# Designs tried in a protein design chat: VH-VL binders against Crossover junction endodeoxyribonuclease Hjc (hjc). Part 32

Target 1, 126 residues: Crossover junction endodeoxyribonuclease Hjc (hjc), of Archaeoglobus fulgidus (o28314)
Amino acid sequence: KGTRFERDLLVELWKAGFAAIRVAGSGVSPFPCPDIVAGNGRTYLAIEVKMRKELPLYLSADEVEQLVTFARGFGAEAYVALKLPRKKWRFFPVQMLERTEKNFKIDESVYPLGLEIAEVAGKFFQ
Short names: E, the ipSAE of ESMFold2; O, the ipSAE of OpenDDE; V2, 0.75 times the mean of E and O plus 0.25 times the DockQ between their complexes.

## First folded at step 20 (VH-VL; framework fv_felzartamab)

Design w4 (from u5 with heavy chain S55E; at its last look DockQ between E and O 0.54; V2 from the best seeds 0.69)
Fold by OpenDDE, look of step 20:
Structure w4 (fold): chain C 126 residues (1-126), chain A 123 residues (1-123), chain B 107 residues (1-107)
Amino acid sequence: as target 1 above (126 residues)
Amino acid sequence: QVQLVESGGGLVQPGGSLRLSCAASGFTFSSYWMNWVRQAPGKGLEWVSEISSDESYIYYADSVKGRFTISRDNSKNTLYLQMNSLRAEDTAVYYCAREPGFDYDTEGYFDYWGQGTLVTVSS
Amino acid sequence: DIELTQPPSVSVAPGQTARISCSGDKLGEYYAYWYQQKPGQAPVLVIYRDSERPSGIPERFSGSNSGNTATLTISGTQAEDEADYYCQSYDESLHAVFGGGTKLTVL
């Protein structure tokens, strides 16, 4: 299930000019690791992939910390990529996540602030 | 091969009723979302209604809400559209269209269409 | 609700490139899909998810999306490509929406 969506996101990233790979064994590694790593020679991304039927999306403090740790070490920007039904992927820098008592979330107030893939790529121009 | 065959169209007076059927074959009908799309003579395409594989999602265009009812019988590989209180503006070729889905999500496109059945509402 | 706007007609000479635009508010949040319809026939999917081509569709068909505008491009247009083309997407209620359609004439 998750693999299908990760593969879907890979296609979108490559279409947007990124070289991207899925991290094998993500979630079982003894070291911090994202689901997807991507780069276009200028911007580098460490991406946690999420899919939900509806908002809000909750993320544990631990998985966000792991993502940030990897991103910092790798020299990448930490993102949560969220797929909702019939909508394009939306990207959220971890800095945009709202803090809850113990965790993080993306709700209806945060979702509109998410970025399109072109914005993440630095190609968006209005 | 995938086939969708609409039937049930015809001439009906305003205020009348009609039930359309769409017979599916060549694929696992129960695994797909199904849609009705209509096209008035010489006009464009208009989405009418959709139904998920398990019937947990049913939606209608505002123009037909309260008058049309979409349903399916997976054991018969058939999609239905019950049309009540028909109006002149409902005159159109009605297509059934297959929509690939996955869990709570869909691919969003209609990859196979029937040849359509003509519904004419006229006094 | 979202409205998808297409030019009513586009003309192209054989062998030339045809471009059909589809513009809509917030189209950047949803994928665009394209259908070809010839007289007396049902629509045929030619592009999905902005730029992906179904198997069996000629390579001369391509799609792109920039901002709130999707574009269907037909390179090396052939006489058989003469048809109506419809873009499709979704509104904020996640209901399917079609553009008004574009009549492509191959001169």
Scores: ipSAE 0.817, ipTM 0.930, lowest interface PAE 0.6, mean pLDDT 94
Fold by ESMFold2, look of step 20:
Parts: sequence; structure tokens; C-alpha cells
Structure w4 (fold): chain C 126 residues (1-126), chain A 123 residues (1-123), chain B 107 residues (1-107)
Amino acid sequence: as target 1 above (126 residues)
Amino acid sequence: QVQLVESGGGLVQPGGSLRLSCAASGFTFSSYWMNWVRQAPGKGLEWVSEISSDESYIYYADSVKGRFTISRDNSKNTLYLQMNSLRAEDTAVYYCAREPGFDYDTEGYFDYWGQGTLVTVSS
Amino acid sequence: DIELTQPPSVSVAPGQTARISCSGDKLGEYYAYWYQQKPGQAPVLVIYRDSERPSGIPERFSGSNSGNTATLTISGTQAEDEADYYCQSYDESLHAVFGGGTKLTVL
């Protein structure tokens, strides 16, 4: 299921100065639920975690809507974290996602705009 | 103690074949990706091939694809490189290197290397 | 394929700071790794994932990677640091790629 990748992302978040937890059973919850929640006292994140062999990554409107709903209620910013093989984790605020007719994607035009973890931890969104 | 020991190098004519072996000990061999990296005399390092822990993912440098075959026997803790149609350009010390990895991705570094075995291809 | 370019040589006086660059297209999207190789020996990992040191590597070794350039930095350089240094990363085909190597001379 990618639990090992989520664990690896937790380590990166803690190194970057966040307290972070994985939400157990997030995929089976009846309530909106991200994969990871994180905070460092100033920045708070609700993260949907994705691993793919290659681009594009597609996200359904429903899962983006659920992430945004949780983030709004929790007081967090909604992010997608994407891991491609041999590459660093990249972080995408949901506002950065490219719209398809009904859904969302991260493709070759969006991927280079993604943030590295240090940018999320120590910088304003650019 | 992690240990990697290469063997099977030697002198071969162009067009010939050799089979390299790398004996592993001191770690759970079946949990790691394995690599061959070579170094021509007086030259830099060149990655040759990679095989995943369960053999599902295998990659070759363009310079060797179709001529070299990487394999492993997890029951014997041994990595192999079958080298066919050898060329003078294949002359190098061949290193066995361990790589931490998971599924289709890796940590990306070679944390332990063997001593190397010399392959010389000359007329 | 991505080509990683390193200077062929770098010279520093003992106690000074050495910096070895490694440049490649889109290198900042990947991690950079650094290896030290002394004559007649196998390479030894000194930096992984841009900036992390393996256990047993002196604190004077550090690394960074931004944009198209990764840098290995050795502060307080000692005579024993004299070696060849290789950067390594990956290309778009998921192949490992090494730089051409840099000979560090401590004089």
C-alpha cells in the first residue's frame, strides 16, 4: 500500500522541523481524512501521499474535495506529496493542480513547479 | 560485517565471454538491490547494471544492453554478471555494490562495495 | 542521458575549505551522492541524499544540491582527504550516472 513510502515521508517531515503523524486507516474512514497531518507551530499541513512510476498523476475531484474539506476544518493547508522513482518528494498545494474536465492532475507542466520540503517548511508559497 | 567479494575476472579476447560472481555475507542479501559498477584503468566510475531484490526490476547501461545479463541467486547470496560479446572498451575493474531499495524505487546510493575483479579484453 | 560535470582537479592548502562541484541538467530534482576513492581502493560513500553523512564520515564533510549543481564541501581539509571524488545521481531512464571525478590535492 505504500506504507513504507509514507514512513519515509514522515522522517523527511520530522527532519524539516514538523511534528507529523500518519493517519491510520485513512483510506477506509467514512470522514474526510488525509494520509498525513503535520505542523511546526506556524505551518500546518494536510497531506495526500502519492507514489507513481511516472507522470501524470491523476486525482479524482472527490479525493481533492475531501482533502480540502479536512484541511479547512483542521486549520491546515492542503497538499499533495508526490514521489517519483529516484526523485525527491515534491509538494503541491491543491491550488497548483491542473484541472481536467472533471478531475485534477499533476503532469510535466506542473511537476517542475512543485515545492521541496525545505520550501514548505521555511518559505512562503511561491 | 557486510562483505562483498567479486571473482571471475581475467584476460579474454574480443568477442569472448566471462561470468563474474559476487559473494555476499553479513546482511540479508534478498532485501537489497545489487549493482555492477566498472572503472577502466585510469578512468572514472561507470554504472553497468542493477537488479532489484526480487528480480522484478533490471536495468542496464546502454553500452552493455543486449551483451550483459545481471542475475542473482538469493539462496546462495550471490550476484552474477554474464558478459558476452566482449569489447576492448569493456576492460575495467568490475565492482559489486549494494543499494538499499523498496519496491520499484531505491535510496539511490551504493553503501558497500567489493574489492573489484579485473576484466581485460585484448587481442 | 544526463551528464554530470566535475572539475578534473581541485587543490587546497591544509586547513582550508575545499569545494567540489557537480553540474547536470535537472540535477536538483534528484538526490546527489558523493564517493571518495583512494588509490587501489573501492569507493566509499561520504554524502548521501545531498547532505547526509554516513556513520563514520568526519563532520568536515558536507554537501548541498540546488538547481543544476551539487557541491561537496570539506572544511578544515586534511592530508588524508587527498583522493578522487565522484558525484552520482540518476537520469530519466532510472540509470545511475557518475560524474567524471575530481582529484583533490592537499598541499
Scores: ipSAE 0.660, ipTM 0.865, lowest interface PAE 1.0, mean pLDDT 91
ESMFold2 (binder alone), look of step 20: mean pLDDT 91; pTM 0.938

